VH-VL binders against o27280. Designs and how they scored, part 420

Target 1, 266 residues: o27280
Amino acid sequence: MDSMNVPEVLEIKRIVEESESVKTFIFSWDFRREVRPGQFVMVWDFRDEKPMSVSLIDPVRSEIGISIRRVGEFTDRVHGLSEGDLLGIRGPYGRGFELMGRDILLVGGGIGMAPLAALADEATARGMRVDALVAARTADELLFLDRLEAAGVNISTCTDDGSCGFKGFAHERLLTLEENHDMAAVCGPEPMMFQVMRILDERDVPAQLSLERYMKCAVGICGQCCLDDTGFRVCAEGPVFWSQELSRVREFGRYRRDPAGRRVPW

## First folded at step 17 (VH-VL)

Design C46 (framework fv_marstacimab)
Fold by OpenDDE, second read of step 17:
Structure C46 (fold): chain C 266 residues (1-266), chain A 118 residues (1-118), chain B 112 residues (1-112)
Amino acid sequence: as target 1 above (266 residues)
Amino acid sequence: EVQLLESGGGLVQPGGSLRLSCAASGFTFRDYAMSWVRQAPGKGLEWVSAISGRGGSTYYADSVKGRFTISRDNSKNTLYLQMNSLRAEDTAVYYCARKSNFGSFDYWGQGTMVTVSS
Amino acid sequence: QSVLTQPPSVSGAPGQRVTISCTGSSSNIGWGYSVHWYQQLPGTAPKLLIYYNTNRPSGVPDRFSGSKSGTSASLAITGLQAEDEADYYCQSYDYSLSGSKVFGGGTKLTVL
């Protein structure tokens, strides 16, 4: 058995409160184990295990961050933890983002900004121009704005209620942006990503999109995260996909599988 | 005012090569994807090739893939189409078109005629 | 053979309403890609008439309208005028053709 598949018990070094419902848990990390933006880790609280995107990659401090939104029992427990408490971390897994060109557009919704924040750090460090469209339901749910700004990212915000930035959805805001980029990275609610992808396709902007599915093994064995008609495993072939790949995925933007494997609409 | 002006068309023998140019003005050229669209005499419109604003991505119709190369020089506000191994069926008016943010072609040149004949 | 299917010709008398259909498939219009329409007057370059399914560029009269449903789109022209005699093309995107932009075969509109 690969040691990478055994959870390593790590101490929570610090906790950053990103919003009312989102916390970033920071851990010491041995960077002999490479990690890329867009990859995920399995977080184990000694009762259950869930996949989480890496939102911070800091080789200087030898730290990684995992941003977690409070959405259920598992995340409730994790959000109850304090600095110094322990979590099991195994990974990283999956295919991360690739950076191409000089200019990149990030389109993120809600917690989807987590992997994109990590990507933004890398892109800016490489001297790329980074524009980010950050979307949320309300202003209070917009994530990583200060962090992105500090990194030199040009930010455009979008909120459903208009409390900050453009009033409307991310794809609507995108239609108002005139500048095209060398590539785009997208992560958020799948309906959002579906709309954004189509616009980017029509604009001839190569796009990478990070999908979220229920994952159990994280190593492409159990099939829980298998996408219909393609056989793509989100944990192995993804979670980052090119738009051309997702165009082959029947369920993308339309439905997903619940933990029992049943089709459920978005 | 947005302007697109094609040039480089002419008569060429089968198997020959031709390079088309499109001079753009009146807008920030690098911000827009560009395309070539052709129209054979008495026929409909056919998309030929597209290139992203910064030139990082290129796309081709199957009918021209491997023979045509789209490129751009943003410093000169110019779009190019290198056409090799030309065939009779490539005979058409070639239009330079700007792609809008909505995926439409919002501005077109007047076209340049390419005739492939022995 | 065009990926998008249009009637080869339509006709109408001045003042009448005419409709031009554009029939696609699940890999283009049916996948959710937008449809655009172009007007080409005789001996001229195409002109954008409708963009993103229903929108009119500046200068296009409101008697031109676009719609989209399922795998098809439609261009409607009300109050038909002599100057509307032209070729009309629909255009969309198809992911199954290496990300190609696709045009309809075109429709010749004759004003009687």
Scores: ipSAE 0.831, ipTM 0.910, lowest interface PAE 0.7, mean pLDDT 95
Fold by ESMFold2-Fast, scan of step 17:
Parts: sequence; structure tokens; C-alpha cells
Structure C46 (fold): chain C 266 residues (1-266), chain A 118 residues (1-118), chain B 112 residues (1-112)
Amino acid sequence: as target 1 above (266 residues)
Amino acid sequence: EVQLLESGGGLVQPGGSLRLSCAASGFTFRDYAMSWVRQAPGKGLEWVSAISGRGGSTYYADSVKGRFTISRDNSKNTLYLQMNSLRAEDTAVYYCARKSNFGSFDYWGQGTMVTVSS
Amino acid sequence: QSVLTQPPSVSGAPGQRVTISCTGSSSNIGWGYSVHWYQQLPGTAPKLLIYYNTNRPSGVPDRFSGSKSGTSASLAITGLQAEDEADYYCQSYDYSLSGSKVFGGGTKLTVL
């Protein structure tokens, strides 16, 4: 009989407002259950459950953090919760980021900075030099700049509207960044990740990309967590993939699948 | 002014070994990925190997994988290519080239000739 | 055989326009990877001529221009000069070759 994954009901210890649309929910965590940057948990509000990347891993305080953007009914309900309220947490799931070399470039778009913030903490703790390109539509949607600065990360920002840093998209800013890196990690909207991946391929920088797809299950194959050409299961074999693994996937960066499994353009 | 200067080429017998060097100046060497690109006499360009700025990642063309090793010494501003188990078909001019942030080879050395013949 | 296909030669008279094609596939140019062009004068190392599809390095005359569409790219040379006589190579990236950088076979330009 295989082990069954059951949600643990945890108390919200602290809530950090990251922006008007993003909050980080912090929980006590028993680190006998290993958690690594790039892994996700299933968050259950006793009505629905959704996958959320772990954005804070703090074994000194015995805490994890989960950053959630307000985008629909589930996330609206969770944003309405207060410190002391309860949520179900199941996991962690997926493979985390691998670190190699002496320096790393992080490229994050919007809420995609959440798993990268946890990775930045690990990379800096290992003595790696960390450069972060933090992208958002507007200045008020830039996330985790305070945490990255406190960790000693070299930060570049870009906004679509030019309200902070470079005016333009992440891939346009990346082309103006002269320094090479031993590796990169990328998380954000798939069109952004696809553009960034191609540039990093051409620069001979191995990159890991985190795919945040629609998922209703934490294990096994389902229509919402399969990639079109390769049959990769995001929840089982991802969500973190090396760029070489993704270069053959027709679906990546071009379209997504809705809850019914139908192809929808970005 | 970016300068790249290759050395270490020469005549070697099949099965032999040779180490190429590329001395770099005029830029912050550790901030750029570097490559070796070769050109057989009268033929086109073929990419051989690449190394990231701090040496943490390396790449090889299938034709040389397992035989050639790329490395760098950022304290000496020098790129290396260790070539083992050399074959006649490895005969070429070997160029040191710098990789730009746009993915192009923006600067090239003058090349060093490697001839593999008995 | 080269993964990127170029005509082996092109020719023109001074003042004319010549175009050099670079034909790829779905695993390189068609996948969205950029195209760069290099000029190699006889007996010299290659020199970057066009980068990232359309851009010219400092010192390259505006007579040289690049374009990219679908699975192909083109280098155009207007106002052809005798000193343009050289070999020209396109270069892209191909994911199917273990992430290899790929060059076209080269095109010899003769100025008549």
C-alpha cells in the first residue's frame, strides 16, 4: 500500500502584504519534512485546493511562507483570512531548483519571483553571487525587493510602463545585461520564460524554468499537468525543468490548457 | 580594445594530445562566456566548445565530447582547450571567440593551426 | 551537410545589391533563435558583421543589413564595393544538436 498524502491543518502565524494583490502566508513547519526552493504545496481552504510555490524557507525559525496573488474566487477567499485562521497544507511536491557554479541569474516576472525569492536565500547562504532581474507590469507590482536587498542580491528592475527601472519586458532588459552567469533560474508568465530561455540558450547559460500550470492533482498524470509533446507531468517531474528539456515542447510559451484540457492561446 | 591571442597549435600525430591557450585583454574576462570555433582548411566554421564566465558550466560539440576539455583561469585572463585522442579530422585553425550578451561571437582571435598527421 | 543552408557563392558588380540567404529549420531559426552574420576576409579571422538579426556593430557600414522571417534569414549588401569580397557565414542555435551553436556552410562573395 502506497503512502497517501493528507493535508495538515496549519495556523496562519503571520501575513505579509507584498503588494496590493500579493500576500505571503507564514506557517510553522517541521523540517523533518524537507522543503527546497522550487517545490510547491497544495493549499486547501476547506472548499478548494490550489498549488502554490513555497516562497520562504526558514529552518532557523521553523517557518515556511507561501505567496499568493489575488486572481480569482479561491485566492480572494484566502486573502480575506487573518492571522490565527487555518489552512490545509499538503506536500511539498515536485523537484526543486538545483544550484551549480559560482553565480546565478534569477529572472522573475510578477508572482514568479515567489519561488525565486526562496532560491535567492539558498544561493546567497551557499556563497554564490546572485543577480536578480525583477520584472512587473508596474512599479507597485515588483515583489521581494526588500528581501533580495537584505540578502545582498544585485537587483535590476524593469516595468512594462517604465515606472521603475528599465522600461520594457524582462527579455529586453536581459539583452542589455552584459555579465554572463554559470546558471540561471526563471519563473513568470510562459511567454516571458520562453523569450528569456532562448536568450540564455544562446549565451551558453544553463537555465532552470519553473512551470506554474493549472493543476487539480498533486500526483500522477492529468490533462492540466501534462506537457504537449513530451508527456512530462508538471506535478511529478516538475515544476522545475532545465531549458534543454523544454526546447522540444511545442506547447511551452505558445499556448496553455484550460481545466477541460482544451488548448488556449496566451 | 578587446584582444584575444591563441597559442599552442602545431603538428601532432593521430592519438596525440595538444593544449591550446587564448590570452584575453581589454575587458573583464570573468564576465563573458568564451568559445572555441574551428575551421578545417578550405571549409566552414564549426563550433567546438563553450565555457561560462566563472567556469561553472561547459558545453561540447558531439564530435569532440569525451576527448576535449575546455577550461579557464580568470586570474590569468586565459582560456584553454585540452585536446586528447586527436584525429586527422581535427585538423583546423582553432579560434578563440568571446560570446556577447546577444549570443553572438563579437570578438575573435587570429587563430592557431592544429595539424594532425603522421 | 550544414544545418543552416547558404548558397556556396554569389557575385555582383560594384554598386549593385546582393543578398545572401540562410535557410534553417524548426529546431533553429524556426524555433525563434537569433541569427548573426560574420565576414571573413581572405587569410583573416571572422569578424562580427550583423548581430541579433538586424543590428550592426560600431564601424559596420549601413550598406550591410540583416533580416529574419520564418525559418530563414538574409544578409543584404547594397552599393557593393571591391573590399566586400569575402566569405560570409550565418550563425544560430539549434536545440536538437545538444544545444549546439550552428554555422551556415558559408557563401563566397565575388565582386566582378
Scores: ipSAE 0.814, ipTM 0.921, lowest interface PAE 0.9, mean pLDDT 88

Design C47 (framework fv_marstacimab)
Fold by ESMFold2-Fast, scan of step 17:
Structure C47 (fold): chain C 266 residues (1-266), chain A 118 residues (1-118), chain B 112 residues (1-112)
Amino acid sequence: as target 1 above (266 residues)
Amino acid sequence: EVQLLESGGGLVQPGGSLRLSCAASGFTFRDYAMSWVRQAPGKGLEWVSAISGRGGSTYYADSVKGRFTISRDNSKNTLYLQMNSLRAEDTAVYYCARKSNYGSFDVWGQGTMVTVSS
Amino acid sequence: QSVLTQPPSVSGAPGQRVTISCTGSSSNIGWGYSVHWYQQLPGTAPKLLIYYNTNRPSGVPDRFSGSKSGTSASLAITGLQAEDEADYYCQSYDYSLSGSKVFGGGTKLTVL
């Protein structure tokens, strides 16, 4: 591997406040550089670089959106930016979601609803029926409900505290949803995804699961890999995986990795 | 009233084919995954195949993969199992079963007997 | 042989308690997949008796109860009656078998 990927410097065209802790940053995008739901970009604030899922893909307006939750120094600095300010963007990277069948269930927890919002747009544009289970700790942390409604998505909500919709966790709410689906896509905290995956396995619903952006893997941090002598770059294997792949990983849903690579319980 | 009724069973020679049907009534057929479960004479239950509500995803037990094809016609409320290259060990009563949101088989048909012998 | 292990037979007298075990492994019950139980009366199709570890469908008397712990599950039948004489099957999901639904080998309950 003899090449480095250089970020393109883009102007923040618009900022949408999704909640007190989440903002979507919108940029003009040249769609000759393809991007699909489930892919991520590396966002560079000229000091640090972090992977972020693409949450809006709008080829008609030539725009992409990147939704960022304020959780640390990097995201706090980015949240301090204004329209007209600059960020470096490189990518897209990773494998996007695959769509199949006639209907899809989306199960999103917190910021995990971001890549699923982009997927909802594509699924509805393809004529699929879309049902979304949107989960958060509180009503104020439910994301993209207005956008999903505008797209014609059938929405169910749940909050841990019962402040909106079902009182409980996503997997508990999923058990009360009787309708079957041809496929599902899941994104949120890993323990939530593990429990949802097992229920979908038992329901004969193939699921794709996307890892939370805050959990970096070594391959995801590098962003690009070269596997042969042609000089072409290959994206990271994730962040999207089929449930059969994840169900065989003993760590999925049980442990996370700290910065030193050690197993830590969720 | 929720009901499932199987048909299409019979006697067939090894290497032959049969197509089973399951007529569903009393519920919104397209909203449920469906399965075929078989039981050899005097033996236990064995899951054979499953199909998602709108037919976009199918699953097969390793013992039947490549030989059996599950399908459904939601406009006719009917589930099918096309069985090819039949073997003596495929001899069984074949049940049509509905998959619940909890992953259980909550409604079963009465079964149809498939006998594979020379 | 079945991936989920049940005793081939159990017996009891009317009014007694009987327990039927279902022993799995780390790839099924131990992985957190649910356990369901089915009753099959002679000459009939199976009927759902217990779903999602502990729940009873409408029409199933509370004499029937389910439990799950670790890699195993149990079906308990109290106040045995003659009409309880049947075959009982546990069922779960196993990710190591191409994501297959798996049944126990079945237990013949004889009411003496």
Scores: ipSAE 0.809, ipTM 0.922, lowest interface PAE 0.9, mean pLDDT 87
Fold by OpenDDE, second read of step 17:
Structure C47 (fold): chain C 266 residues (1-266), chain A 118 residues (1-118), chain B 112 residues (1-112)
Amino acid sequence: as target 1 above (266 residues)
Amino acid sequence: EVQLLESGGGLVQPGGSLRLSCAASGFTFRDYAMSWVRQAPGKGLEWVSAISGRGGSTYYADSVKGRFTISRDNSKNTLYLQMNSLRAEDTAVYYCARKSNYGSFDVWGQGTMVTVSS
Amino acid sequence: QSVLTQPPSVSGAPGQRVTISCTGSSSNIGWGYSVHWYQQLPGTAPKLLIYYNTNRPSGVPDRFSGSKSGTSASLAITGLQAEDEADYYCQSYDYSLSGSKVFGGGTKLTVL
């Protein structure tokens, strides 16, 4: 078996509480194994396994961070862990973001900011101008603001309730922005991404979007994350897709498949 | 017009303290990270400290860690550098500089001279 | 000593081309961090000359150009003019120095 497909048992080095519902788990990482923003790992708590985006890539400290939102039984267990506890990490997997141009726009919603935060670090390190539209339901759910600021990102916030920044949805805020960028990276609720993509397409801004689907194998075999009418496997061909690729995906922004393979509307 | 204006420099004895100020105008101050850069007489530029736009993150050169404190008041569009335990080697012109969107320093003040001498 | 190495001085006659090198390492320029250049005229504050390796701010003549390759960067000045006599500094970021921004040692350009 390929060693990369075997979970490595790693000690939780640190836990960062990002919000009430989100924690970042930090692990020591051997960077001989390359990891890119936008890629994901399979997190194994010795009972179940779930895909999680890499939110921190720190080659200086030889660390990676995985941000996890508390949303169910698996994540409840993981959130109960402490520093020093063990988790299995398998990966990284999938296609990450590609950086191009001088100016990049990041549009993130909720936990979708996780991979974008990592991307922001890389982009700013490369000397790119990075603007980030960070969206959440409420101010308390806005993620990584301090981190992004520290990296030199220009932040615009958006909240559903108006508790911070623009009151409304990310795509609505985007419509108020006049400046175009060389490219955009988008991650968040799929309805948000769908609307954002449409706007970016109309503005001729190349965009990459990170999709979330039920993933089981992470290696393109089981087909649980297969997108209708394209054959795209989110774990293999994605999770990062170009807007042109997603334009071919009928289900994008419309429905997803649950663990049983049933279509579930957004 | 975008402008930075340093003040607070002067003569101080070793071990003394001094507080520098930098008044910003012509731009949205909170949107930009700011830095202090110093230059000893006849020497090159040395980065001293930086602070994020909202002030949540601060950074220091090893040479000043534990002695200098960078801060900002966005309501007053002012950047500060509290310098404690000053040493002779801290003698320099201190510049405040705005960090651009690309990580460069695109705006500089005229500098304020700090002389540490007995 | 500066993390980024520059020649202490360069000289050229009016109209000539001069180049100022900025040599870094795998922890700064070689890591992929951008390089910026500053011009400091005598008795004045530094001025941004080149940002993000190759870009000129408004007002900077096109006879100034920047490049980056590997662990090094270079500033080229064509059509050298008397007014170009100044100190030039490269600047980048180094992760090995507690996340510090770093400057080169500076290069004094003399126009003969």
Scores: ipSAE 0.017, ipTM 0.542, lowest interface PAE 6.9, mean pLDDT 92

Design C48 (framework fv_marstacimab)
Fold by ESMFold2-Fast, scan of step 17:
Structure C48 (fold): chain C 266 residues (1-266), chain A 118 residues (1-118), chain B 112 residues (1-112)
Amino acid sequence: as target 1 above (266 residues)
Amino acid sequence: EVQLLESGGGLVQPGGSLRLSCAASGFTFRDYAMSWVRQAPGKGLEWVSAISGRGGSTYYADSVKGRFTISRDNSKNTLYLQMNSLRAEDTAVYYCARKSNYGSFDIWGQGTMVTVSS
Amino acid sequence: QSVLTQPPSVSGAPGQRVTISCTGSSSNIGWGYSVHWYQQLPGTAPKLLIYYNTNRPSGVPDRFSGSKSGTSASLAITGLQAEDEADYYCQSYDYSLSGSKVFGGGTKLTVL
């Protein structure tokens, strides 16, 4: 009934501890409001509102989940909540991932595995073969491995320090994977995504990448959500983009912007 | 041994059609993207078309888009190129090539000659 | 002409060193896409010589080496031998051409 995108106050049904720094908050959801992997919601703690990717989409149980990493005041407050507490949620927003073909590769870094975990669930439910490359700095920062395994996903891991799986970066591990795929979905730190994108381009694997850094502008009135070369905004056209779209953006993977809008190298 | 063997080339009139085949052996065919690369007599290499491992994605050079169709049958380990509305400019040796995990063409067939003339 | 520019010919004496350049632009090599090199002996199919900028397939002598810097790449051949006479092609990827694979125009190497 509400066309103004007002936050709906929902009860936290369950909290899953994904790691020392990441929790998934699960809510009952009316799936007449469709939500797709790669979309985000605005989470309101009755003081501040922040965009968060949807990490669980379960129409059978009528649940959604949002995974939140503890990085600042807002996320610290939300991490202090318990089952039964209330949060405001509005959305979903943004372009979700598109599934195509029969084989899909997921490449996720850190919390970037959150939207990819939801995608993995949908892809496996559709009978697709799913390979996931899960990357993190250390073994204890690898996310959703149990969920991916339960879904029947073929998992490769890599850690910067070698504490689990391949020792090295996601793009280095990707070069040792010989299987080709019909598509890929990539989410994680922007420099990682840039390296992975170039390899997938050269392999003839169309890739979708989730750019979340501009979603701080979700109230939508500032130009900081705009990409230099194309003029499109992450909150308006993203956060998911095809690699062919991003290949033309000189800023992607090379520069970020400071509060004054000046280019700063990664 | 890893091998690619092309067939189906020949002489065809302008506006005609040909189907090229490439038989693959010695590797798991479905795990590799495949391409067609051509070379006109006395000229350089030109990439023509590519297909993903399971065939869910296809790519074409602008010069052949709308006229050529790449396909594969993984049960037969065979790559195809259906060439329609052929022009004199399509005269070339057509190579079947496998794309490696590094993005290079690591295995090539011997090529099959396609001549488009009246 | 080709999107990647190579000299049409290079020559050297047996035992000498030659370098073959491959000049691209910001939409291919300059964007960060890798460069691969192929050797084509007369009347034969191309053979992969160097992949992913600097790597050699098994069986390729270490006399062949690749490098990449800025918008360009180079193939170096040391200790030239008569059997190195061939056409050499660089190859990369270009996002501005509908995301296509692009080849250089080729370089004919003559061992004098």
Scores: ipSAE 0.672, ipTM 0.869, lowest interface PAE 1.9, mean pLDDT 88
Fold by OpenDDE, second read of step 17:
Structure C48 (fold): chain C 266 residues (1-266), chain A 118 residues (1-118), chain B 112 residues (1-112)
Amino acid sequence: as target 1 above (266 residues)
Amino acid sequence: EVQLLESGGGLVQPGGSLRLSCAASGFTFRDYAMSWVRQAPGKGLEWVSAISGRGGSTYYADSVKGRFTISRDNSKNTLYLQMNSLRAEDTAVYYCARKSNYGSFDIWGQGTMVTVSS
Amino acid sequence: QSVLTQPPSVSGAPGQRVTISCTGSSSNIGWGYSVHWYQQLPGTAPKLLIYYNTNRPSGVPDRFSGSKSGTSASLAITGLQAEDEADYYCQSYDYSLSGSKVFGGGTKLTVL
C-alpha cells in the first residue's frame, strides 16, 4: 500500500459556508501531490469514508478546498465539525478535466459546481474565456457566484423556481444561448447532464461531464462504480468523461446503482 | 454602443466626502464586475476598487480601504464610489472601468476629476 | 513604486520596432496571472490594447503584440507610427496584495 492510498489526517484550516446546505472545508496541501480540477478525494471522518470533489486548488496558499453538501449521516457529522478539527483525506483520484481551446462553457447544477469552480480558476489563469451556466433549484442554492465573478467568469444563472436568472432547467437555458464554445465542462444532476450533453453534441461542442456514482475503494478495484455496459469505473476512468465515452454508457441519465448495487432510476 | 459615463467629481476639502457615479449603457450591467481606477495628475494608473457583477464581493486597494465604499445598483445600471475622509493624495481623475470576460478592463469612461485641496 | 516595473520611457523612429517591458514577480506575472496592456493617448482615457498576454481587441492593429514569459511581459510595436505616441500600461493581478489588480508604472513612448 503506497502512501497516496493512506488517508492523511489533516486539520480543517477554514470553513466557508457556501449555502445553507453546502460548506467548503479548506486544508493545507502539499502540492508535490498534484491535484486537478475534476478529481476527487476520499474524506474519512474516522467512521465512514466518502468521495468528495475538490472545489478549490490554491498553490499560492498551499490549500485545497472540498465542498460538501449536507445530505446524510456522514455529511451531517462533517458539517458539525469546526475549524481545527481533523479529517482524513486520501487522494486525489480519478481523471480530471482537460482544458482545450480558448472559450469554455461550464454548466453546473447544485453541488456540481464544486469541481467546475476549480476548473474555472485554472481556465481563467490560462487566459481562457469562461462562461458559466450555474443552475440550482432556488437562488439560495446557487453556489460560488461571487468567487466565479471575482475570477472573471461570465455567469448566467437559472433556477427551477425562477428566483434568480432564467426560470427553468440548465438545458432549457442552454437552448437560448446561441454562442458555441471550444469545449464544455458539465457537472450536476445526471438528468441535467444528459440533456445538456445532447444539446452540446448537436452543436458539435466537445464536452466533458463529471459523473457521480457510489464509490467505495476509489482505486478501481471494488467495481461499485462500474458503468453499464462499458465496464468504465467512475473512480478510475472517470469521474470526468468525454461525451463520446458516455454515449456508450447505457445507464447514463437513465439509472444508477445504489450502495447495494441495485438499479435505481433517476 | 457600450458606454460608461462618470460623474460626481469636483473640488472638496481634506476630510470631506464625495460620491462618484458611473452610468453604464449598451450592455447587461449585472453580468460584469466593475472597477474604479484613478490617475493622479501626471502620474500612472492606480486600481482603487472593484465590485462583482451581483455586488456580493467588493475589493479595495490598501490606500483607500476603510475610507472608500464601492457599490452598484443594477436596476439603474449605475456604479458608485463613496469617498470619505478624502486626502490630498486622492486627487486624481477617477475612471470607471468594466472588467471583461477575460479579466481585463475593456471599457473605460472618460473619467471625472476629483480635487482634494484646502 | 509600482508592483509591475516598466521603463519610464522608450522612443523610436517611424517604422521601427519598439518594445516595452513589464517586470513582475512570483506573486503576479510569475504565478501565471495574465497581463493586459493599455494605451493612453494624451488627454484621453486608457484603452485596452492587449488582453490575456497576446490577444488584440477588435480595432487594434496587428503591429501591436504582447508576450509573456516567466515573471515578465512585453509589448512590441512594429512599424511605429506617429499616432502611437502615448503612455502604455501593463496590468495584472497580485495575490500578495489582498487580491489587488496592479498596474505598471507606465511607459511614455515618444516617436522621434
Scores: ipSAE 0.012, ipTM 0.524, lowest interface PAE 9.0, mean pLDDT 92

